# Ledger of designs, part 4: VHH binders against WHI2-like protein P4H10.16c

Target 1, 295 residues: WHI2-like protein P4H10.16c, of Schizosaccharomyces pombe (q9p7d3)
Amino acid sequence: MSVITQAQEIPTVAANPDFNYEGDPIIIQLCDRDTVFELSRDQLLGLPESILMCLFPRGLLLDYEIQECQLTQRPLIFQTADFDPSLLQYILNYFQMAENRTANDEIALSPPPPSFPGKCGIILLKEDIEFFILPPISPTTNIAIEVSPNDLLKLKQRVAQRLLQQKKIFDCLHLENSTSEGSAEKNLVRMLCYSGFHEDDEWKRRIQEPHRACITSVTLTNLDFSADQGPVSDPEYFPVYHKLLLFWQKPARKCWWDSSTSITYNGIEFATWVRRVWTLELAVLGANTYETAAV
Below, E stands for the ipSAE of ESMFold2; O stands for the ipSAE of OpenDDE; V2 stands for 0.75 times the mean of E and O plus 0.25 times the DockQ between their complexes.

## First folded at step 1 (VHH)

Design c05 (framework vhh_7aqx_2; at its last look DockQ between E and O 0.35; V2 from the best seeds 0.00; counts 0 for: pae E 13.6 > 2, unsure alone 64.0 < 65)
Fold by ESMFold2, look of step 2:
Structure c05 (fold): chain B 295 residues (1-295), chain A 124 residues (1-124)
Amino acid sequence: as target 1 above (295 residues)
Amino acid sequence: QVQLQESGGGLVQAGGSLRLSCTTSGRTFSDYAFSWFRQAPGEEREFVGAISGSGGYTDYADSVKGRFTISRDNAKNTFYLQMNSLKTEDTAVYYCAADLWYGSSYSEDEYDYWGQGTQVTVSS
């Protein structure tokens, strides 16, 4: 009897499946923008792959580093790439609470079906914004408006504040111009709302990066199995978690440009160009590895 | 955007095997989930199978379960369909498709990136 298991590409944080150690639990220190986070090996390996890619874009040989720490008695400390510590804290807290719930055998309101490979699912949705201000042609001179450095800073601050005020996750998708893009985005919103999101949800964390015109937003939510029944009991409907499992440990990304925001300076409207990247990933707690069986 | 090209189609006897390849260019291969569809003459395009971006999960139409296997090789930007125990009803043009986002069904309308197709003919 065969079980379908697919070959995996090397994960961002590599671990030895036969790893063993003697003694107390291993404590890992992550240094992220002068903030130190302490976590276990299992807590680090349990983070979504998209987050691990942000923290360690060149990868990390975790169990090799642990073994070198034991042999050389050096501290087990890693410097992360640039990632906002408040976002990391939110993510770590969320996964800690979820692990506590599953470890204490708490009965879920909507238990997973037997075909789900773990005890619960957590959906990560992340938005990365970079924005730009485009000077218009002056109606008076027919020449592009020149803006002083101080005024440009004020314009960027106003654009950032306006973007931060757009807290509803899905509002930016309603501004897409194409019917084909609108159809894909409508299906995305429907899928997420069948999965535990609500149409009027706001980003749980939304921050401006301190040294650039960038905004990062993150929301985590529990996969809700009670709503996953399809539009009208469609007999050909595949449950949404089947499609979300395609993102398990491999995040999906959508990148697009949006020019729907403007700002006025000295009576002249400046267009803003917004580059958005969405990242969608499923984490599965209490999962077993899939194996390929001999045919 | 992603550009897709299928290869490996051809004529094969019933009970035989064939492996299709789908090569990709453009954005990084690892950011996409991939699916195979097929279309027989005069029929609607139908879902065959899908593979996750990580490769850790696959799903298949009931008509091909146990006979077809989907895999990916991210080093080669290539996505495969291994077809075993082929039947004459497997005769179709096979398409690979890519999507960052999946709808509530494996409808062809949910995929915006498609290959040109490759013909598979299974003779008796």
Scores: ipSAE 0.000, ipTM 0.294, lowest interface PAE 13.6, mean pLDDT 76
Fold by ESMFold2-Fast, scan of step 1:
Structure c05 (fold): chain B 295 residues (1-295), chain A 124 residues (1-124)
Amino acid sequence: as target 1 above (295 residues)
Amino acid sequence: QVQLQESGGGLVQAGGSLRLSCTTSGRTFSDYAFSWFRQAPGEEREFVGAISGSGGYTDYADSVKGRFTISRDNAKNTFYLQMNSLKTEDTAVYYCAADLWYGSSYSEDEYDYWGQGTQVTVSS
C-alpha cells in the first residue's frame, strides 16, 4: 500500500526544502536480481537524470518514504526497474572517484566555468542496441522461412558477439558515409571531442543481455573546460560549447535504425535490423536539486 | 577458415577502368560477406565497399559511390570490384576481406580474413 513511486520526476521531489537529507541511508534493490546497493541520499540524487529515469520510470516519493521509515524505524528500500548491476556499479564508481579527486583538491582537474563554481562536469554517453533478425520470405511460397528456436538463438548470439566487437564509440555513426564536414554526425563527434572524448575512444562498459537481443554500452568523461583556450578562437567552435550547455542540460536522445546489417546461416541471408539509441547527458557534481533549493 | 587472393590490379590512366577479383578457397563461400579496403602511400587503410552473403545489400565509401560496383559470383567462389572513371587519388593497394556478418563496420580490426593486396596505380 505504500507509494514508493509516482509519475513524477525525482529531481522535482528532491527539491523539497522542508527536508534534511543529511546522512540517511538508502537501499536500492534491482528488480528481479536480488542485487542490493546501499547509497547515501547525495549519491542517489547526484546520479544522472537519464539513469534515475531508468531506475524509477514512474518517479519516486523520496520525502514521503523517508518520513514513513523514520516513523516505523525501517531502512529505506526502493525497488527499481530492471538495470544491469555492473553498469550501475561502474557509474557509481566513476562519480565517487571524480568526487574524491575534487574533495582532495587534485591539481589535475580543470577549473570549472563561473556557471559551475567549485564543481566538475561529467559527460555521460549511453547506447542501447536492440537487434531483430528477420527470416527471408520465399519468393516461390510467399511464406517466411522457418527457423528453429535453437538456431534463432544461435543467430542472435552471433549478432551480439559481432556488435560487441565494434568497440569504438563513433563507428556506429558511419562518418565515412557523410558527404561533408558540416554533417550532423561529424558536428556531434566534434562537439564531444571538444568536450573530452577522443575519436578513437572505446566504450568503457558494455553488457549483452542473455534473455533478449540487446546490448547496453556506457562511457563517461570529465568535461574539459581547458578546451576553451583552443578552438573557441574559431566562430564555428564557440557556439558548440554553448550548444552543449543548452542542449545537454536534460538527457538528449538520438534514435536511429541500421538496416544495412545481415547475417548468413546455412546459405540463407537473414536481414538484421539494429535499433541504436544514444542518451547524452551533462552531469555536474554537487549540482543536485537539494543544493539548489538550499542556496 | 577462408583464404583470400586478389587479382586484376595494374597501371591504368585516369578516366580508365579496372576490375579486381578476389578468389576464395574454403567452405561455405555463400555464408560470407565481403569487403574491399585500400591503402594509399603514406595513409591509413580505408573502407571502399562491401557486399552481403546473398548480394542483396551493398555499401560504398562516398569517394567511390557511382564509380565503383561490388558484385559476387557464388558459382566461381569469387567477388569483384568494378572500378570506373578512375582518378589519380584512387592509387592504392587494394585488399579484400571476409566476415560471416554483413555490417557497415569500417574498421579493419573487425575482419578476420584478409587477402595479401593488389596494387592499383592511376596515372594522369
Scores: ipSAE 0.000, ipTM 0.328, lowest interface PAE 12.7, mean pLDDT 71
Fold by OpenDDE, look of step 2:
Structure c05 (fold): chain B 295 residues (1-295), chain A 124 residues (1-124)
Amino acid sequence: as target 1 above (295 residues)
Amino acid sequence: QVQLQESGGGLVQAGGSLRLSCTTSGRTFSDYAFSWFRQAPGEEREFVGAISGSGGYTDYADSVKGRFTISRDNAKNTFYLQMNSLKTEDTAVYYCAADLWYGSSYSEDEYDYWGQGTQVTVSS
């Protein structure tokens, strides 16, 4: 009895059932782990560079032989990626929503600054956490306590769960410990708040990477370039606005180690170190040229 | 840790041109935006201009707008300040800085990494 392993139908998540393919006849089937995304070339290239780098660390080769989709008679390009599908879906949906808003809002958005080709900006904030569990040192023997691989896995899982429960974006900056209003951390928060974030905002997506002691989180917000919608009356807005624009197309990254936390497992206290990498990027709708994809 | 080194400073006549370079050490050049500052004798350090990571966006002080241009070459880990139509008022020590999120483009105190500076003297 040949166990017909029912090939688990990889759920094809159509990015948008209402995707108007009229503009780009090329369909990209992106096999992202266990999920297949169908995207237009423009949709794919319109993603933040930091995300594209995650999807295609070796570069995006779009010159592949365009296969004709037998079903749709449309040119089809197959791509593979190793990125959390839920994150990607969130990002794609957000961009689609933003595009729809811009299309519907015939509101004569004041022309973006002449140096900026787009009308609408999206701010991407991404966090990558790597955490490490340090073996405890026996106070009596001064030797590291041996932890079984199984226990280590459990410990990592517990740490991951804790991190996943930490949903507030700015909690990790420990703003309460900042003695001066001009601290770097406060300035960062201020900048992000001007970009549309709030002090109490939570990560919109926060996931554990498979088989890794890593947590990836993403949140997106809109940056309106229209002079009329921004707190134009706030003299502090303009400097911050310009600062944000400096993150266009190329992400800025900040890496730091968080304070050591301890986890108790089976009566033993383990030290945990957390490395945080933040990525900040401004994506501009309509400004992405095909040239930017040739990383 | 990012180390910045300016070069290209010197003496130039009013109306002349000068190009400054800032070379960055390390492999993280693309992760940062960069800025130029200058400090004239007896004056506070002031913002000159900035460039985004992609180079697609630049910002300039009003005093240098239209005359100065900032560019970057990520392959060379270098960004530049092209100074045209120089004036005597442009005489200053010019500093390059990494523009991190924690800082404002306009506040020197918020930058983590600075070059040593290069002297630019514009003679009448």
Scores: ipSAE 0.045, ipTM 0.379, lowest interface PAE 4.4, mean pLDDT 80
ESMFold2 (binder alone), look of step 2: mean pLDDT 78; pTM 0.794

Design c06 (framework vhh_7aqx_2)
Fold by ESMFold2-Fast, scan of step 1:
Structure c06 (fold): chain B 295 residues (1-295), chain A 124 residues (1-124)
Amino acid sequence: as target 1 above (295 residues)
Amino acid sequence: QVQLQESGGGLVQAGGSLRLSCTTSGFTFSSYAFSWFRQAPGEEREFVGAISSSGGSTDYADSVKGRFTISRDNAKNTFYLQMNSLKTEDTAVYYCAAKYDSSLYWYPEEYDYWGQGTQVTVSS
């Protein structure tokens, strides 16, 4: 947004007297889409930091110029960066159901931990995939095989479809590996499973960005306070929810390259390099406000 | 109706030369990439050389590199394989092939159109 000159932190924006948490709705419109969302200020500011950074990469700024716009446009309308509307709707629905327990027939919230009386926990796991296709090298010339732009686009779409077929959250971690790296991945899966995920869980939303070699996946689960009953003798995983409250105060992030994927197109095998970024956040919800542990 | 017709095959002594021609009809020649494949008795069909639709890119099998040259003449709707320093192991039926795009493909199954083949025999 050109009107926004600098980023603002959520607590600073929430302290702005122009925010009315008791009445004025905010309408957000996704960039380059005819999709709008109506939220309260508390709902917007309570979203996970990773989602807010995607929606407002320059930060959310309520300066004098925005105040002038607010006076002429009620309700208040903000333009966001481009984001998939179905993915955002899923996130918003999940948080709304968590806030309103009387209507949560789709989500059963665990009781709050003793350190957060009257609050509920949600864990958000987000995966960002960016993939690149490598044409094979000719065995005689040692140069890459020429691929037309149209064929390259078709290859990208085939790779995207193959990646989307990996429905399980943990498929990308190659958990059968017996090396120390594989052991570390098994420990991550175990910790997440003790927190509320199941080993065979599938991504709740997995969306390919239009016309791009990018996939965004998200899954959400209620923090399972009963899952603090991990292996009794394992100090890494017992009690798990206390460890999450201490460890996941900021988004935990893991980035790696997966080069094991290949695709065949018109009889030619192309290698695919996949950049994967995982972000894990704990959001702690109150009865009247959205509060995140990532802030 | 698309047609590819080879010519220029025959018997030649080792160390000699031959030029194969492939004359085409029924499509826009300048839009197609062209290749030569060969098949010796009891062997699979193997790649020999290719030229892109623009003529800006060529590729050759290692066994013929430096000896064979592929070229095209858009005005005549014909492409060629100049074969120099022929060896007895070059004995095969030579096929011309055409594909709609500028990509250089090594696999027979990538080609849309094929000629009937022309015999090349290299004597010792």
Scores: ipSAE 0.000, ipTM 0.082, lowest interface PAE 23.0, mean pLDDT 69

Design c07 (framework vhh_7aqx_2)
Fold by ESMFold2-Fast, scan of step 1:
Structure c07 (fold): chain B 295 residues (1-295), chain A 123 residues (1-123)
Amino acid sequence: as target 1 above (295 residues)
Amino acid sequence: QVQLQESGGGLVQAGGSLRLSCTTSGRTFSSYVFSWFRQAPGEEREFVGAITWSGGSTDYADSVKGRFTISRDNAKNTFYLQMNSLKTEDTAVYYCAAGEGYYYTSESDYDYWGQGTQVTVSS
């Protein structure tokens, strides 16, 4: 646990050659007061909806705030909810790299789907892991065993470290247990692999929130049609692809309880339950306009 | 274009059994999941059970596990919900649905829906 300033990494994002905002830069300040990010309007609105909802759970009247700051001649500063600064920097860097490649015809990202000619897309897969430790009931007092807050935090950190060591994205779906190619889990993997993921891909970023007993994982890939994927004339491919496009307006979610484990503390076994939520989102790059954010 | 039609609803006594059928017409794919949802008066729609296109995998809501069984007959393009040990709380309009969503317990993951069939369980 430490407070850090991201100032040395922010200028590389702000220095993007395609940054043409007329006006003062938009500054977002995370719950940690020592962490700030400078963005253009287009960069802010180009963030995945799932990320915008995490940063601004109570909503954001962006156009009103911009107008007010222009009239008062002050920089536009937004206070956000709690969010990992390293994760946000990773997302911003990925989008910056994708936009730079899109601007260069020689180094264009993989060909866009037929419905997005001349555009590049990004698939974002986000995972929220919430884990619970329940102290057992004492046989002598018939009350839950008392654990100090510091010891409970150490137990949570140990559980988090075990979860963080599971690096492959699709291992948590236990595909080996599926008996049919038509299972929901196999359909999800097939859809993602058609879109640019590979079965052995690993999470690009995993962040622990020590005080909340949660982990946020994220991975991104270019939306493309690789020669390594199934035939483009496959009729099953087209419905799956069209379903992905709908996720842009309504992020689809998969929620389940992962296998519970146990953890030992002073010779006593504590049960651990893991709740896992996956959110899938599609972002299209090179759009002429962005929808006004009401987040 | 996929169309779904339910049948088999009606009035049944608590502790009794009832079988619902959902007939599919139009193009379906191996990636499809077929499900049953229900909506009681004044409540939101809730997931009941799901089966894959091949019939190889099933899932059920906790409230119906052990009492309800979902099955599929590919030759008839029909899937079924066998409801046993019915309770008054099972009274609802039952809907069948089809789609390619990865969160198959969510109503929003289904593109095609039937019109619904009423199931009433009397004490």
Scores: ipSAE 0.000, ipTM 0.104, lowest interface PAE 20.0, mean pLDDT 69

Design c08 (framework vhh_7aqx_2)
Fold by ESMFold2-Fast, scan of step 1:
Structure c08 (fold): chain B 295 residues (1-295), chain A 122 residues (1-122)
Amino acid sequence: as target 1 above (295 residues)
Amino acid sequence: QVQLQESGGGLVQAGGSLRLSCTTSGFTFSDYYFSWFRQAPGEEREFVGAISGSGGSTDYADSVKGRFTISRDNAKNTFYLQMNSLKTEDTAVYYCAASLGDFYYLSEYDYWGQGTQVTVSS
């Protein structure tokens, strides 16, 4: 069995001499112990590097982990960092959908780029937001105003709400403030739109991290290889995947700070600073033929 | 096509338990604060409990604190109200509600369910 199924309860852990460490699926257990995902090795290894780093921040040595489970007579259950189950399900469903489309389509609707014959591309865009609330300094005492833990929690909720109201992917780039068509922000939007995104696209999954001033957002799209046809006979033309690799340098990360905004709470103005980190990953898919492990 | 649909209401004897569910569709579930409100005949709609978008913060009316528990399941786009040690005073129509804002005020709620009747008999 290599096909992913719905999230399931964790299997009873027991010493089992009949357990097949070569062919049995890997079970991924999130920090929420009641949520598990059953994956084939190919599904796990095919996840974007950005997602694997989030699930296994200390790294995942798959062969070593399997050997340890075999030596200790434990099932293949791997615990992850704190990660939203619905976000992981969305990512897995998207990749399964893309694989099923490739398997069923004998004639590709969009031709693959010449450098990746017979392959399909997927683009993942991830946004990590971390926000900071700065208490004002009293002009009479030169000491920061003290905020109770309950009031701080409410302030964080209000800031998160305002950030979540920006539903569209490109809202954070403030394109309405740019007068130049050659601005860095408009060039970024243009490149992503040529790749398969649309200017009015919304984040597909957007999750506020529990008890933290953090929001994680993800969107995925198929590479639009029709956009790669470019100008005929242009010697400087590069396929879309090449432009993405050059611009973002896989795994690519762009980090910036939004200008401070203010929130008024109980008559006091609090400055808010937002740090945004965009990670773009290009995943190239192909038809996989499984072979019995050699030797 | 935004919809909130309650289920799980019914008749129960005092001291019993009941679990209400609210299934949502047509919006991104994780972006919203979810709340339960109730309205007894001839009374104003009152707050019962709320859960934040992250699930990390919950709040309850004093009258139900310690007896009711609100929870959410983001994978199912559903949130719940577990009602234990029910009293005759808990008899009301229960409404689920969703908002991007503060969950204490009715004016902050963008979407409402149709309501489900809970009747506690002695």
Scores: ipSAE 0.000, ipTM 0.081, lowest interface PAE 24.0, mean pLDDT 68

Design c09 (framework vhh_7aqx_2)
Fold by ESMFold2-Fast, scan of step 1:
Structure c09 (fold): chain B 295 residues (1-295), chain A 121 residues (1-121)
Amino acid sequence: as target 1 above (295 residues)
Amino acid sequence: QVQLQESGGGLVQAGGSLRLSCTTSGLTFSEYAFSWFRQAPGEEREFVGAISWSGDSTDYADSVKGRFTISRDNAKNTFYLQMNSLKTEDTAVYYCAADTYLFGSYDYDYWGQGTQVTVSS
């Protein structure tokens, strides 16, 4: 029976005439931290997809959110997943500096390949480490050696310090143990080195969570199109910029276990199993993405 | 053993169409990006088109943009090059290639044996 009607709650919608939703900055608040970042729409959309996925794991419909804020007269404030503030600041600063250099014509670049939509490329390489301490099995009892919670904390701190001392990016791939010169690992390193990295490069930013068995490392470099000329007579040569544009338009991931780290504590050797996850992404700056939208 | 095999080549009149296929075996198809290359008589091998491992991105040489379309069918372990509005300068041996630098532990540079495409005026 539909004889009884209830009062309909109608939201009040009013635009703030002094607030420019198209030009005013977007504020993001990092979850479980009091830190906020103030970004332009272009800065937010220009972040690497791998970083945007970390900040907004459930996705972000920016145009919809902006329109909803305009209609409901709300400020452009978005909550993110938890993320390290200093790591995000490093990424934002790097991208801003690269854009400023490009805008001021301070970087000489070879003519861009026809498939490259922008003037400048940035390669993001991120490593996420989670490590596990494996106590040795006693030869007399055939049972793992017990460690107290306080000793376990000290062991975790020692493993973290040992891992942080492994500063070179490519050492964890153990290229010296590869039996083939055409291995995927050697080809990846060769491609990255042609693109702007060097074999002896070190991580630029590393974050260790206090008392946790995890480390995040990031390094950024400018893509150098001029370095990748290739041998013109080699019919098997596929230019590295094509691989970056096609294979890495979305973040590429490599996950493996590294058991090369061990530590000694009170005369006992503890093996460490390290889960390494690499995320590799090409971000394009100065691209006129609106041309794709017929603008 | 990894193998790539082209098919669909042949003789066609200018303005005609051909669809090339590359069937793959011995690899996990969904983990690879695929490309087409061609080599005209007396010329170096040149890039024609490519499709990413996800299928979301494609790239083409300027000479074939708007005329050629690359696509993939993961269920059939096959990828294609649809060639429309063919020109005499499209005459070449066409090669398919598979590669990955996204994730892997082996050498993943594989090529087919080639298929001849001849466009007559």
Scores: ipSAE 0.000, ipTM 0.151, lowest interface PAE 15.9, mean pLDDT 72

Design c10 (framework vhh_7aqx_2)
Fold by ESMFold2-Fast, scan of step 1:
Structure c10 (fold): chain B 295 residues (1-295), chain A 123 residues (1-123)
Amino acid sequence: as target 1 above (295 residues)
Amino acid sequence: QVQLQESGGGLVQAGGSLRLSCTTSGFTFSSYAFSWFRQAPGEEREFVGAISWSGGSTDYADSVKGRFTISRDNAKNTFYLQMNSLKTEDTAVYYCAAEPGYSYFTLDEYDYWGQGTQVTVSS
């Protein structure tokens, strides 16, 4: 469809082409993939904060980047961190459809109204992991065991691999019978399940930042604000919207430390400390073109 | 002035039943969700069960699923915990709690708490 922003393969471009740097679209290239997306400036800046942070983990100074391309006579092609093309396409389609609905129906979508009849939304859950490996303290000398830089790198790679294999969203909350924190974690799971997540859901994207002890994960679910069906007509879901409305322009965040993971290397057990930041973001969009609303 | 008051606790033999009540005042009962928590000696306070504003949704801790039932009566501004097939490990002080909706944060973020009622299950 000509009205929908789509992933496209671009032809080879010459150095120093004559571009309109004010009106031409920005081309986003996902890492080193052949997949590219063409976005207007408004589309790019209108992406959810959680998604922008995934695409540009080092930040994006859009006006500076455009000016630098213009001064150096380079096309407006920006490389991003690795991202799932299908997930990005889904989000872009939602925003494009919201834009079309606003133009056709004269319905304001920004800021979101206090009530959301006839709207649809995405609840995004983003997890940022930063992990640390601590050498054990010798019980006889009370001194940390020395680890070479090369061995520390190998340990970090093994920890990253183990964390990447934890595919289920709620595995990190340790909901087993032995946990004293079960009530708080169960309340969080309950809230997210009322938002449309399921207890066995997996992260849609889970990627380690190159050369860093950092992992970024993203997943999402759909909302339907229809008055006849879906979250607005069901009081069970309104508490979730009420809490998220306090942060509709900014994500709600929860941060905690997880020390439940350990790794053994050369017969020695190393403690792994994981800083987890969960970001919940509600993006209110126009009409939902998907037949099933999940809440 | 908001108040929650538990009643119905006491001594019961294993396999028996008890019904706890939490009577509320000082707020619009129908606009609040309600939960039960318990704390055994030497243990931290844990979640037991919850009921939504409408009464259409309930949730329970895995240890009590199938044995306990939460319900509410808007006409009496009271909600209940029916406890069946009681076990010695159910011995605890039971607390009722109220909030405008489900909380996904720590216990200290609930709007209102009762004073607690002792339940003792003997073998």
Scores: ipSAE 0.000, ipTM 0.098, lowest interface PAE 20.4, mean pLDDT 69

Design d01 (framework vhh_6fv0_2)
Fold by ESMFold2-Fast, scan of step 1:
Structure d01 (fold): chain B 295 residues (1-295), chain A 122 residues (1-122)
Amino acid sequence: as target 1 above (295 residues)
Amino acid sequence: QVQLQESGGGLVQPGGSLRLSCAASGFTFSSYWMYWVRQAPEKGLEWVSTINTGGGSTYYKDSVKGRFTVSRDNAKNTLYLQMNSLKPEDAAQYYCATDYYGSGSYYEFDYRGQGTQVTVSS
């Protein structure tokens, strides 16, 4: 039986209602896709934290989920956030190959695709968003307008909904408002697009609390400098590799206050202040130190 | 507000058939897996069937496999359970359920309606 399986119809593993929760696979289904993956508990928990965060944006309480499945006598099936099936398949195959190399170097389950020879990196884009709402001062009483706790909760949820209408991952960088050629933001977007992102890529969303949200996007990039013709074929984008390696040692962060969002509540306009922390992080598959990635 | 409304139950003879329906509202139905569960008198909830978002992957309790078929119509926000060759042991209150992730909750399997009663008389 394969470690990674794609179930299209009724799999035989789901035929037994008396599930062995220690030995039966955990089935994960990608949101809005007919693709499912079967993993052992150890394989699921062995995935990089960046990938687990993207698959389970509200966290994964594995023991709680298993207890609920035991109580309801149902298979271990967990829905994930939307994720690229081919990207997930590659990551799972990579870790399976690594396990086989540890146990037996002769038997690799699958080689990496030719498009990713050698080393591969996972680039994580993340934005942490925190909302602050200041009630306006009444012109008649010169005192701040009082809002009940329940109404304040609804107001914060409206702010989150309005802000998250910006679905594209690069909208937050205000590229269309940049007037200069070669701005820092434009150069960063070019680098990320060279590395596997597209300008129309969309955020995966999570709201943890009424006043906070976290959104993420991931892609794979090729880090095999020995196979690359970058210095010869594209001098403009050659520095991309050096910059990506820096993100492996230290994530890049951009922090700012966003006051562009406003909401109306009972006919009154409320000013909103949003603290936004944008993070760019690189994880290198098959490397535990910077020295391992060097040529 | 999440709402699930089951229908289609009734009294049937052993070997007969029934088609259950579940009308869903208050959430993005097409984005969530759906479940059929049942409860017989003086017994706990028992899982019967699972269907993924697109309807291409289905899972069944062993005792109903080959007799029951789960399906969904995302355009109508409706879940179905076709029950054939019914046995006295299938008599129960049937509920549809979802893992809807409401605001602040991690897992909300308990989103289910009032259910629909299936009685099999021998």
Scores: ipSAE 0.000, ipTM 0.243, lowest interface PAE 16.4, mean pLDDT 67

